# Ledger of designs, part 20: VH-VL binders against Beta-1,4-galactosyltransferase galt-1 (galt-1)

Target 1, 206 residues: Beta-1,4-galactosyltransferase galt-1 (galt-1), of Caenorhabditis elegans (o16374r189to394)
Amino acid sequence: KMSICVPALFGNGYDAKRIVEFIELNTLQGIEKIYIYTNQKELDGSMKKTLKYYSDNHKITLIDYTLPFREDGVWYHGQLATVTDCLLRNTGITKYTFFNDFDEFFVPVIKSRTLFETISGLFEDPTIGSQRTALKYINAKIKSAPYSLKNIVSEKRIETRFTKCVVRPEMVFEQGIHHTSRVIQDNYKTVSHGGSLLRVYHYKDK
Short names: E, the ipSAE of ESMFold2; O, the ipSAE of OpenDDE; V2, 0.75 times the mean of E and O plus 0.25 times the DockQ between their complexes.

## First folded at step 11 (VH-VL; framework fv_canakinumab)

Design c44 (from c38 with heavy chain D104E; at its last look DockQ between E and O 0.65; V2 from the best seeds 0.00; counts 0 for: pae E 2.4 > 2)
Fold by OpenDDE, look of step 11:
Structure c44 (fold): chain C 206 residues (1-206), chain A 120 residues (1-120), chain B 107 residues (1-107)
Amino acid sequence: as target 1 above (206 residues)
Amino acid sequence: QVQLVESGGGVVQPGRSLRLSCAASGFTFSSYYMNWVRQAPGKGLEWVAIIWYDGDEQYYADSVKGRFTISRDNSKNTLYLQMNGLRAEDTAVYYCARELYESELEFDYWGQGTLVTVSS
Amino acid sequence: EIVLTQSPDFQSVTPKEKVTITCRASQRIGSYLHWYQQKPDQSPKLLIKYASESFSGVPSRFSGSGSGTDFTLTINSLEAEDAAAYYCHQYYSYPYTFGPGTKVDIK
């Protein structure tokens, strides 16, 4: 019913513990498949082993992706390529697809509701193809797992520009990193909710 | 018993400031979102502002944005509403209401309200 | 913002009659809507949460229904004590908004 697309796992300073936390926490939230795009050559041994473990257990789909150059523009373009690939992979297969990084978590505001219940409510309108979700930054100063439980102090600002999306993949023609660029049909909608029901928490290592 | 008691209301001239307080008791204050809702005389309810349980996030109605500030002191179990640049249309009974985010974000308890009258 | 409308604005009814109040949202909000009751000179009280769930202590004669844009509060067999204003409220998104209210009087 729900999948996550992680557009890039490239030399971003993540460790194996972060990966474990991400996969396990999202699994607990009801995510059934996580698509991870990474360059195997850039990963340390521990990270490779961890990803392999989850891949072998069919909890994630590991997709090897190599960017030719590490330029700012190339980085974003590379992510767009992986986003597009992941969107297509989920089309007709997954009901809802999340696009977020390893340090980002979609979390319901109403604690008694599951992620799926929350998303289902937000997509009650059959014409809604995408929900943009604002971010709250959490400074992850404690560099020990589990990061999300040990780091709870957030910044005051809410990020409404660099949002993350959950989509109905079959309704989206073009997906960006932070927004849905184009829907397949004119009557489909990309919307942003006010954050009363769903939030993305971004656990920054910096 | 859950109690919410508003105070600080009164008569004030346009352009002036007023600070409302809501004293909470009988529950774990820091576990609830808190809201201000106002009601002009003979009119309906209007949501004013919300502050999250830890005070980290606030949201406002457009009608008060930039003029009103919602805050809380969890150590004192008190909710505040700083009202600056008051206008005649701000005349209302102001209610504090708690909101349980573990349920359905309902306002399950309300104070009795405090009257704010903005008049020349 | 999400605008809520209500109908009727006012209703005078005889005890034991059925009362129906409607609330319409300017956009689809699923079931993220509450109903509140406010008696004269009193604070509002929660009646129905999440469109159709009765709040604790609310008499069974009160019920809510609807989803998306159209919601209904029903009082099955009105009692004298039910004379009040009724407001729908959405919490789908900020800013929170209320309907304009429906005043129910007893004949």
Scores: ipSAE 0.828, ipTM 0.915, lowest interface PAE 0.6, mean pLDDT 92
Fold by ESMFold2, look of step 11:
Structure c44 (fold): chain C 206 residues (1-206), chain A 120 residues (1-120), chain B 107 residues (1-107)
Amino acid sequence: as target 1 above (206 residues)
Amino acid sequence: QVQLVESGGGVVQPGRSLRLSCAASGFTFSSYYMNWVRQAPGKGLEWVAIIWYDGDEQYYADSVKGRFTISRDNSKNTLYLQMNGLRAEDTAVYYCARELYESELEFDYWGQGTLVTVSS
Amino acid sequence: EIVLTQSPDFQSVTPKEKVTITCRASQRIGSYLHWYQQKPDQSPKLLIKYASESFSGVPSRFSGSGSGTDFTLTINSLEAEDAAAYYCHQYYSYPYTFGPGTKVDIK
């Protein structure tokens, strides 16, 4: 099966509509569980209601996250802690786990293939612990319900060099936001996918 | 009817440049990825380069990277291959082929090819 | 870069007999492999996509199988018009690659 880890939700530019779009679109792609880390004390009422709705409907697991006291370097290392916790939650439970922000979507290049089929093909080699692919920035909107890949309207494309990962959680020892730092055994490996079969789109709707 | 017509081939000295064109008709050109594939006389097929339907991305075989540039003009339904620093091993028939991303990325139609000969 | 090899390089086959062509990848590529046919002095034509799916209009005597590293193209009853070179092609990852080809002649 498939899950998503979102290491930090809260920040500027996040509203309930964007979270609905993220959850609904990924559910349609076959994602069975989304793990969301947030400082729940900082959420406004609309966001709290939205997240509670999806948590009650078993679409997400909402995890309260409080930054540890250590002023220097806490931001990045706090996100690494949530990534590590999410990896552990999925080890032995999900087959493929994606690590992305709420406005990033893994999309099959081949229109006739599902996300699960594409990921399964990329991981056909049993020694591969993670796949990463280039993030492609596009300025897009989700135009209408029902939420689907066909309803996304692209306004502008900007390609970046950042990458995002999908992993077999049982094969990863240390996961970062943009890379797998360490696999559990020397003969397992991390690989980069060159974009022929899978892309990550970063959507911005402002 | 789908048609792909390559042109711009010929005899050229090593180190020189040549630009190939592939004129497309009978289909929506901007809906397809486009590829160049070459075949040296009496030899097998060698993939050269791809460009995505909107021109956003290009990828090359290692043997031509840095020397060849694939491009397209969707308003003119034309694919291009700029070949710089030509070498004897670049002697081949060059095919353009369309790639269907709505199916399985297969090359479902190929042009007839244009011959490039690199000789002293 | 993913290297494809093919075996045999050449075969001469009596009409109506079975032809088997193998393609081996230097790493696992799932089923992301196509087969092309090239008759003498013609452009290549697609036969099989995604390792085993016949392209439209391809005679039923052509079939493909395999996944991972080992792939097979089979012509179960060779016709005279099938004299051609046959190429496997991987699309798992850029750069794309072709096998070196297998030439099939009629005895």
Scores: ipSAE 0.539, ipTM 0.800, lowest interface PAE 2.4, mean pLDDT 83
ESMFold2 (binder alone), look of step 11: mean pLDDT 94; pTM 0.959

Design c45 (from c38 with heavy chain K65E, light chain Q27E; at its last look DockQ between E and O 0.80; V2 from the best seeds 0.00; counts 0 for: pae E 2.6 > 2)
Fold by ESMFold2, look of step 11:
Structure c45 (fold): chain C 206 residues (1-206), chain A 120 residues (1-120), chain B 107 residues (1-107)
Amino acid sequence: as target 1 above (206 residues)
Amino acid sequence: QVQLVESGGGVVQPGRSLRLSCAASGFTFSSYYMNWVRQAPGKGLEWVAIIWYDGDEQYYADSVEGRFTISRDNSKNTLYLQMNGLRAEDTAVYYCARELYESDLEFDYWGQGTLVTVSS
Amino acid sequence: EIVLTQSPDFQSVTPKEKVTITCRASERIGSYLHWYQQKPDQSPKLLIKYASESFSGVPSRFSGSGSGTDFTLTINSLEAEDAAAYYCHQYYSYPYTFGPGTKVDIK
């Protein structure tokens, strides 16, 4: 009932350990499907092997991302294409879809509540099509397996100008990288969450 | 057992500053979010501010944002509220309350309060 | 910010009778609402968490219900020690807010 869409950007290099951390932590939180957009020819052997393992185990859907137009350095339009494709893959199928990168994690603030319970509460108003929340930058130090959200260590740096979204895909007409641009009907809403119930952690090495 | 003891209240002229303290004992202070809640004489409760368990985030009521600063020193088990630019409407009993983020963010224990009076 | 209103402002109630207090939120807040009791010259005490869950040690005569925008605190058989002010509190979003309170007296 929950999915994640990961756009085809790897701004900083990630090793296979980071992909394992991402998939395992989100699976623990009840994410049922992760859609990953990547140019598979650019993956190293270790990363390709890891993604294939999770694809074969039905944890992810790996989509080979190849731009259909000339590449001239306009990466922004390519990101909108993957976001739009992922939104459409989830419309009518998934109740809540998250849009984030491998270094970003949606986490409930209330430790005794699951992610699904938290999101369901935030979307209790049936007219809400999307929720935005601000990123909290952290230096995450994740212990070896088994993975646990309790093992994340944070440093104090708060960046509020970067936000991430969770949406009801059937209620969104146009999804951006950091916002919902348009809902399908005038009475549906995009809202910003004040931070008491849901956080997005932006993982940084260091 | 669990204790929260506020101090630092008093009579202050408008525009001046006060710093409130809340001394915590009988529990692991660094495992709890902490809040300030105030109550003007004869009036209802008004939430003032929250600080997260490690001090990394703070949020304020609109009525005090920019004037009040919540802080904590986990090594001293002490919560603080720095109140600047005090106004007559800040006159209240100030309570500290611990918030249990492992449950449902309820305020499960409150101090006895300290009175702040802002008068000319 | 999310505004909470309470009704009635004041009730004078015969012992052993039922007391009903309502709280209304200016927008839907799910079940993210607590109820607190404050006796004269005392600090508040938690009664009900998460709209309907009784806090430890709270007498069974207290119950809470509701979700979304409309919430109710019920005292099924009023006791003398229940004379107090009652406040709803939302934790759905910062800034947190309290309702204005309902005072309950013994008739």
Scores: ipSAE 0.531, ipTM 0.804, lowest interface PAE 2.6, mean pLDDT 83
Fold by OpenDDE, look of step 11:
Structure c45 (fold): chain C 206 residues (1-206), chain A 120 residues (1-120), chain B 107 residues (1-107)
Amino acid sequence: as target 1 above (206 residues)
Amino acid sequence: QVQLVESGGGVVQPGRSLRLSCAASGFTFSSYYMNWVRQAPGKGLEWVAIIWYDGDEQYYADSVEGRFTISRDNSKNTLYLQMNGLRAEDTAVYYCARELYESDLEFDYWGQGTLVTVSS
Amino acid sequence: EIVLTQSPDFQSVTPKEKVTITCRASERIGSYLHWYQQKPDQSPKLLIKYASESFSGVPSRFSGSGSGTDFTLTINSLEAEDAAAYYCHQYYSYPYTFGPGTKVDIK
């Protein structure tokens, strides 16, 4: 019913513990598949082993992706390529697909509601193809796992520009990193919810 | 026993400022979202503002945005509403209400309200 | 913002009669709607949460139904003590909004 697309896992400072936390927490929230795009050559041994473990037990789909150059522009373009690939992979397969990084978590505001219940409510309108979700930054001062439990102090500002999306893959033609660029049908909608029901928490390592 | 007691209401001229307080007791104040809801005489309920449990986020009704500031002091179990640039249409009974976000974001307890009258 | 409307504005009923109040949202909000009761010179009280769940201590004669844009509060058998104003409230998105209210009087 729900999947996550992680557009890029490259040499960005993530460790194996971060990956474990991400996969396990999202699994607990009801995520069934996590698509991870990474360059295996850039990963350390521990990370490779961890990803292999979860891949072998079919909890994640590991997709090897190599960028030709490490330029800022190429980085974003590379992410767009993986986002597009992941969108297509989930089309007709998954009801809701999240697009977020390893240090980002979609969390329901109402604790008594599951993630799926929350998302289902936000997509109660059948014409809604995408929900753009604002995020809060949490400075991860404690650099030991589990990061999300040990670091709980957020910044005051709400990020409404660099948002993350949850979508109905079959309704989206073009997906960006922070927003849905285009829906397949004109009557489909991309919306930003008010944040009372769902929030993204971005756990910064610095 | 859960109690919410509003104070600070009174008669004030247009353009003036007023600060409301809501004293909370009988529960873990810092675990709840807090809201202000007002009701003009003979009219319906109007949500004014919300502040999250840790005071990190606030949201306002359009009618008060930029003029009102909701804040809280969890060490004092007190909710505040700073009202600047008061207008006649701000005349209302102001209620504080706690919001149980662990359930369904319901206003399960309300204060008795404090009357704010803006009149020249 | 999400605009809530209610019908009727006012209703005068005989005790033991069934009362139906409707609330309509300007957009689809799933079940993220509460009902509140306010008696004269009193603070509002929660009646129904999440469209159809009865709050603790609320008499069984009160019930809620609906989802999306159309919601209904029903008092199966009106009691004299039920004379009050009733408000629907959405928490689907900020800003929170209330319906205009429905006043129920006893004949």
Scores: ipSAE 0.770, ipTM 0.896, lowest interface PAE 0.7, mean pLDDT 92
ESMFold2 (binder alone), look of step 11: mean pLDDT 94; pTM 0.959

Design c46 (from c38 with heavy chain L105M; at its last look DockQ between E and O 0.70; V2 from the best seeds 0.00; counts 0 for: pae E 3.1 > 2)
Fold by ESMFold2, look of step 11:
Structure c46 (fold): chain C 206 residues (1-206), chain A 120 residues (1-120), chain B 107 residues (1-107)
Amino acid sequence: as target 1 above (206 residues)
Amino acid sequence: QVQLVESGGGVVQPGRSLRLSCAASGFTFSSYYMNWVRQAPGKGLEWVAIIWYDGDEQYYADSVKGRFTISRDNSKNTLYLQMNGLRAEDTAVYYCARELYESDMEFDYWGQGTLVTVSS
Amino acid sequence: EIVLTQSPDFQSVTPKEKVTITCRASQRIGSYLHWYQQKPDQSPKLLIKYASESFSGVPSRFSGSGSGTDFTLTINSLEAEDAAAYYCHQYYSYPYTFGPGTKVDIK
C-alpha cells in the first residue's frame, strides 16, 4: 500500500494536463491514494474542475485550505501544517508515503521491478522510517499528452543536490519538505539512498 | 559477438597516472551501464566505478574516489578509467563489465582484463 | 559501505557432494545480491541474480537462497567444472561491493 502527499498546489501557472498526468502515471505505478493540498481560492476554473473530477471519482483526496493572509509568514507554517496533516492521515493506514511536488516522480532504476517492490526492498530493514532520495532534473520536450515516464524522450540535465522522501508514516514524528526531521523513537532511522535502486525525476516545462 | 577489450595497462611508479581503455563491439554500447572491477594478484574482486549509459552519473569505490575518473565516449564505443595518484595497492587486473539496468543490474559480460602494476 | 563476508574461504569437496557457500552482509540488503563464478585464469561470470534467480544457461545444480543479511549459494552435486572461486555482490547501494570469495576445489 502506497500514497502520495502533495503538500502544496497553488499558483495560476499550473497546466491541468500535467496534473492529470501526475495522477494517472502514479496510479499506474501502484499509488493507491493521492492527497492534494491547495488554496482553492487561488486556482482558476479549469484547475478546480480537474481536481473536482478526480475527487468525485475517488482518485484523489482533495484538501482545501484557505488560510487568511498574515504578514507573520503564515504560508511557511501552512506548508509544515499540510505536511504534518498528511503524515497523520497516513499513520496506521498506509505502508509507504511519498512527499512530492506535482511534477516529480519516484521511479525504479531497475525496469523489471515495480515501484512497490523497489520501496519494499529499500525498507526491508524494519528500523528504517525514512528514505531520502536525490532529484534528477529532466527537461521535457514532448508536447503532447499523456506523458509516460517509460516513453518520454527528452533533453536530460542532471542536478543531484536536492532530495525527496518516502516514509513509513507511523515511524516519523516531524516531516519536512525535503527531509525527515525526527523519527518517533531513537531506534528508528532516516537514511539516504545513493541512487542505485530509486530516483526522483523532476520534469520541468521551460 | 559481444567483445570488451581492455588496454592501457602497464608498470608505473607510485604517484603517476595511467589511462585504461575498454573497446566495446557487438552490441549497442550506449544502452548499457559500464563498470570497472579490479582484482589484485591472488585476491578477490573489488568494484571500482560505474558510469551510467548516457554518462550522466558516476560513482566510485571509497578506495579510489578523488583519484580515479570513469568516462565514456559513446560515439567511439569506448569506456575509460583515468587513474591518478597511483599507489601500490592499486596493482591489479582491471576488468570492464557491462551492466543490464533493464534487468537487475547484473554484470552479464566482462572483458579479459588489463594488468596495472604500481611499483617503485 | 556495505561489507560482505563469505564462509568458508576455501573448501575441497568430493565430486557429486553438496557444496554450501554463505555470504553475510553488514546491513540488510533485501534480495539485491548476485553470485558470480570465476574459474582459474578466466573472467567472472554470473550464476545467480537477485539472491535466488538462476541466470540463463546456468546448470540447475546451482541455486541461491536468502534475503536480508544471510545468503547461501548451493551446488547440489559438484561437478569437475565447478572448481572455481565464488563471489557474492550487492547492488543495494553504491558503492557496490563484492565478498572476499570462496574457493572450491575438487578432491
Scores: ipSAE 0.456, ipTM 0.775, lowest interface PAE 3.1, mean pLDDT 83
Fold by OpenDDE, look of step 11:
Structure c46 (fold): chain C 206 residues (1-206), chain A 120 residues (1-120), chain B 107 residues (1-107)
Amino acid sequence: as target 1 above (206 residues)
Amino acid sequence: QVQLVESGGGVVQPGRSLRLSCAASGFTFSSYYMNWVRQAPGKGLEWVAIIWYDGDEQYYADSVKGRFTISRDNSKNTLYLQMNGLRAEDTAVYYCARELYESDMEFDYWGQGTLVTVSS
Amino acid sequence: EIVLTQSPDFQSVTPKEKVTITCRASQRIGSYLHWYQQKPDQSPKLLIKYASESFSGVPSRFSGSGSGTDFTLTINSLEAEDAAAYYCHQYYSYPYTFGPGTKVDIK
């Protein structure tokens, strides 16, 4: 019913423990498939082993992706390519697809409601193809797992530009990193909810 | 026993400021979102503002945005509403209400309210 | 903002009659709607949460139904003590909003 697309896992400072936390926490939230795009050559041994373990037990789909150059522009273009690939892979397969990084978590504000219940409510309107979700930054001062439990102090500001989306993949024609660029039908809608029901927490290391 | 007691209401002229307080007791104050809801005489309920349990986020009704500030002191179990630039249409009984963030965001307890009258 | 409307504005009913109050949202909000009761000179009280779940201590004669845009509060058999104003409330998105209220009087 729900899947996550991780557009890029490259040499960006993630460790194996971060990956484990991400996969396990999202699994607990009801995510069934996690698509991870990465360059195997850039991963350390521990990370490779961890990803292989989860891949072997069919909890994740590991997609080898190599960028030709490490330029800022290429980085974003590479992510767009993986986002598009992942969108297409989920079309007709998954009901809801999340697009977020390893240090980002979609979390229901109402604690008594599951992620699926929350998302179902947000997509109660059949014409809604995408929900743009604002995020809060949590400065990960404690650099030991589990990161999300040990780091709970967020910044005051709400990030409304660099949002993350959950979508109905069959309704989206073009997906961006932070927003849905285009829906397939004119009557489909991309909306932003007010944050009362769902929030993204970004556990950054800096 | 859960108690919410509003105070600070009174008669004030337009353009003036007033600060309301809501003293909470009988529960873990820091575990709840807190809200202000007002009701003009003979009228319906109007949501005014919400502050999250740790005070990190606040949201306001458009009618009060830029003029009112909701805040809280969890060490004192007190909710505040700073009202600046008061208008006649701000005349109302102001209620504080707690909201369970671990439940369905319901206002399960309300104070008795404090009357704010804005009149020249 | 999400605008809530209610119908009727007012009704006077005989005890033991069935009362139906409707609330309509300007957009689909799933089940993220509560019902509150306010008796004269009292603070509001929660009746129904999440469209159809009865709050603790609420008499069984009160029930809620609906989802999306149309919601209904039903009092199966009106008691004299049920004379009050009733408000629907959405928490789907900020700003929170209330319906205009429905006043129920006893004949």
Scores: ipSAE 0.845, ipTM 0.921, lowest interface PAE 0.6, mean pLDDT 92
ESMFold2 (binder alone), look of step 11: mean pLDDT 94; pTM 0.958

Design c47 (from c38 with heavy chain Y53T; at its last look DockQ between E and O 0.69; V2 from the best seeds 0.00; counts 0 for: pae E 2.8 > 2)
Fold by OpenDDE, look of step 11:
Structure c47 (fold): chain C 206 residues (1-206), chain A 120 residues (1-120), chain B 107 residues (1-107)
Amino acid sequence: as target 1 above (206 residues)
Amino acid sequence: QVQLVESGGGVVQPGRSLRLSCAASGFTFSSYYMNWVRQAPGKGLEWVAIIWTDGDEQYYADSVKGRFTISRDNSKNTLYLQMNGLRAEDTAVYYCARELYESDLEFDYWGQGTLVTVSS
Amino acid sequence: EIVLTQSPDFQSVTPKEKVTITCRASQRIGSYLHWYQQKPDQSPKLLIKYASESFSGVPSRFSGSGSGTDFTLTINSLEAEDAAAYYCHQYYSYPYTFGPGTKVDIK
């Protein structure tokens, strides 16, 4: 029903504990498949073992991805490529697909509602193909797991530009990092619910 | 018993400022979102503003954005509404209402309201 | 913003009659809608939450239905004490909005 696309895990400084927390928390929220794009050569042994473990038990799908060269701009272009690949992989397979990083979590505002219930409500309109979701930054000052439980102080601002999306993959033609660029049919819509029902928490390392 | 008691209402001239307070008791104040809702005489309900539990997030109706500021002091179990640049159309009974996000974002308790009259 | 409309604006009914109030949203909002009752000279009270769930202490004669854009509040058998204004409210997105209200009087 729900999947997550993690566009990039390229030497970003994440540790194995972060990966475990991400996979386990999202699994608890009802996510069934997590697609992770990474370069295995850039990962330390602990991360490789962790990812292998979850891959072997079919909780994640590891997709090897190597960029032709290393530049800051290439990072975003690489992510767009992986986002597109992941969108296509989920088309016709998954009902809802989330696009977010390892330090980002989609969380319902109403605690009595599951993630799926929340998303289902947001997508009750059959013409809605994408929901842009604003995010709240949390400074992860405590550098020990579980990061999301130990770091709870957020910044004051709500980020409405660098949003993250949950989509119906079959309805999206082109997906960006922070927004849906194009829907596949003119009558399909990309919308935002305004942040009252769903939010992304972004746990910064600094 | 859950109680919400608004205060600070009165008669004020246009362009002036007024600060409303809502004293909460009988529940864990810091666990609830708090809202202001107003009602002009003989009219319907209008949502004014919301403040989340930690006070670090606020949202406003367009009609009051830039003029009103919602705030809270959890140590005093008090909600505030600073109203600047008051207009005649701001004349209303102002209610505070609590909202529990563990349930379904409903306003399950309301204060008795305080009347604000903006008139020259 | 999401605009809510209500129908009718006013109803005068005899006790024991069935009352139906409708609320329409300018866009689909799923079930993210509440109903409130406000009696004369009183604060509003929650009646129905999430379109169809009765709030604690609300008499069984009150019920809510609907999803998307069209919602209905029903009073199965009107009591004298039910004379009040009724408002629908959406919390699908900010800003929160209310319907214009429906006033129910007793004949």
Scores: ipSAE 0.860, ipTM 0.925, lowest interface PAE 0.6, mean pLDDT 92
Fold by ESMFold2, look of step 11:
Structure c47 (fold): chain C 206 residues (1-206), chain A 120 residues (1-120), chain B 107 residues (1-107)
Amino acid sequence: as target 1 above (206 residues)
Amino acid sequence: QVQLVESGGGVVQPGRSLRLSCAASGFTFSSYYMNWVRQAPGKGLEWVAIIWTDGDEQYYADSVKGRFTISRDNSKNTLYLQMNGLRAEDTAVYYCARELYESDLEFDYWGQGTLVTVSS
Amino acid sequence: EIVLTQSPDFQSVTPKEKVTITCRASQRIGSYLHWYQQKPDQSPKLLIKYASESFSGVPSRFSGSGSGTDFTLTINSLEAEDAAAYYCHQYYSYPYTFGPGTKVDIK
C-alpha cells in the first residue's frame, strides 16, 4: 500500500514514452496510485491521451492546476500547494507515500527484497513519520531498468546533496519537496537514511 | 575457491601514510561490494569503509573520514585502502571482506588480514 | 551512529550446555543484524544473517532470534570447536557497526 505524489509535471519537457515508463515501472514495484499535478491546457495531444488512459484505468489521479505566478523552474507557492493537497489525499488511505519527480525512482539496495519490504523495515520504529534519502543523478544514455542497481550506468556523478522523502502521510502536518517540515506530534520523528538499504535515482536524458 | 589476500601492512610513524591492497580471486570481483574491517590487538571488530561494485560510492567510519580513501581496480581484481595521517589508534589487523547484495549485505568471505602498527 | 552492546563480555561454559549471547542496539534496526564467529588467530566467519537465518554450512546448534533493539545468539549444545569470540553487526544504516564481542571458552 504505496503511492507516489508528483507535485508538478512541467509541460513539454518530456515525451509520453517517459511517462509510460515511469508509471509502468513504479506499478511493477508495487506502487498502487500515482498523483500527477499538471496544467492540462499545456499538454500536447499524445501526452494528454497517455495521461487520460492511465487515469481512466485508475493507475493515476491526474489533477489539473494553473500556476498563480506563472513562474517556471523557480520555487513558488504553487508547488507547496500541490504537495499539501497530495499529502491530504493520501492521509488515512495509503501506508507509505513517496514525493518525487517523474524521472526519479526509489530502489531497494538488496536484490532479494521488494520496495515495500524495504520501506516497511525502515519504518519498523512506529514513531518514524518520514524517511529522507539522498538523490543520485545518473546518466540514462545507456538505458537500464531502474529496479536493479546492476543496471545503472554512472558516467558522471554531479549531485548527491538533494534528498527525497517517503512518509507515513497520517503522521505529517507539513511536507516539502525535499524534506518533511513538520510532523503532527512532538514524539514522531523525521529521519535520514544513510543509504545502505534504499536509494533514489534521478535519470538524466542529456 | 574464493580468496582474499591482504598486503601492505607494516610499522609506520604517526602522521605517515600507508597503502593496503587486497587481491581477490575465485569470483567475479566487479560484482561485489567490498569492505575494510579492522581489529586492534586484543580488541573487537571495527568497520572502516565500503566501496560499491563500480567504485561510484564509498562510505567511511567517522574515525577515518578525511584520512582514509577506499578504492578498487576491477581490471586487476584488487581493493585498496590509502591511509593518510596515521595515528596510534589506527594500529590494527586490517581485513578485506566481500559483501553480498544479492542476499542481505552479509560479509560472506574475509581475508586473513594484514597488521598495521603506528608507533614512535 | 548505531551503538551495539553485547552481554556477557566473557562466558566459560561446560560442553553440551546452552550458551546465550545478547546484543542490544541503541535504536530500532528491524532485523538488519548479522552474527559473526571469530576463532583464535582466524578471520571472522558468518553464522547468522538477518537476525535469525543460518548461513550455509553452519551447524544447527547455532540459532538467532530478536528484532528491533534486542537480539540473541544461542548455541544449544556447546562443542569444543565453538570456543571463539562472537560479534553482532548492524547493516541498517551507514556507518556499519559491530558489537564489542563476547568471548566463549570451554570449561
Scores: ipSAE 0.483, ipTM 0.780, lowest interface PAE 2.8, mean pLDDT 83
ESMFold2 (binder alone), look of step 11: mean pLDDT 94; pTM 0.956

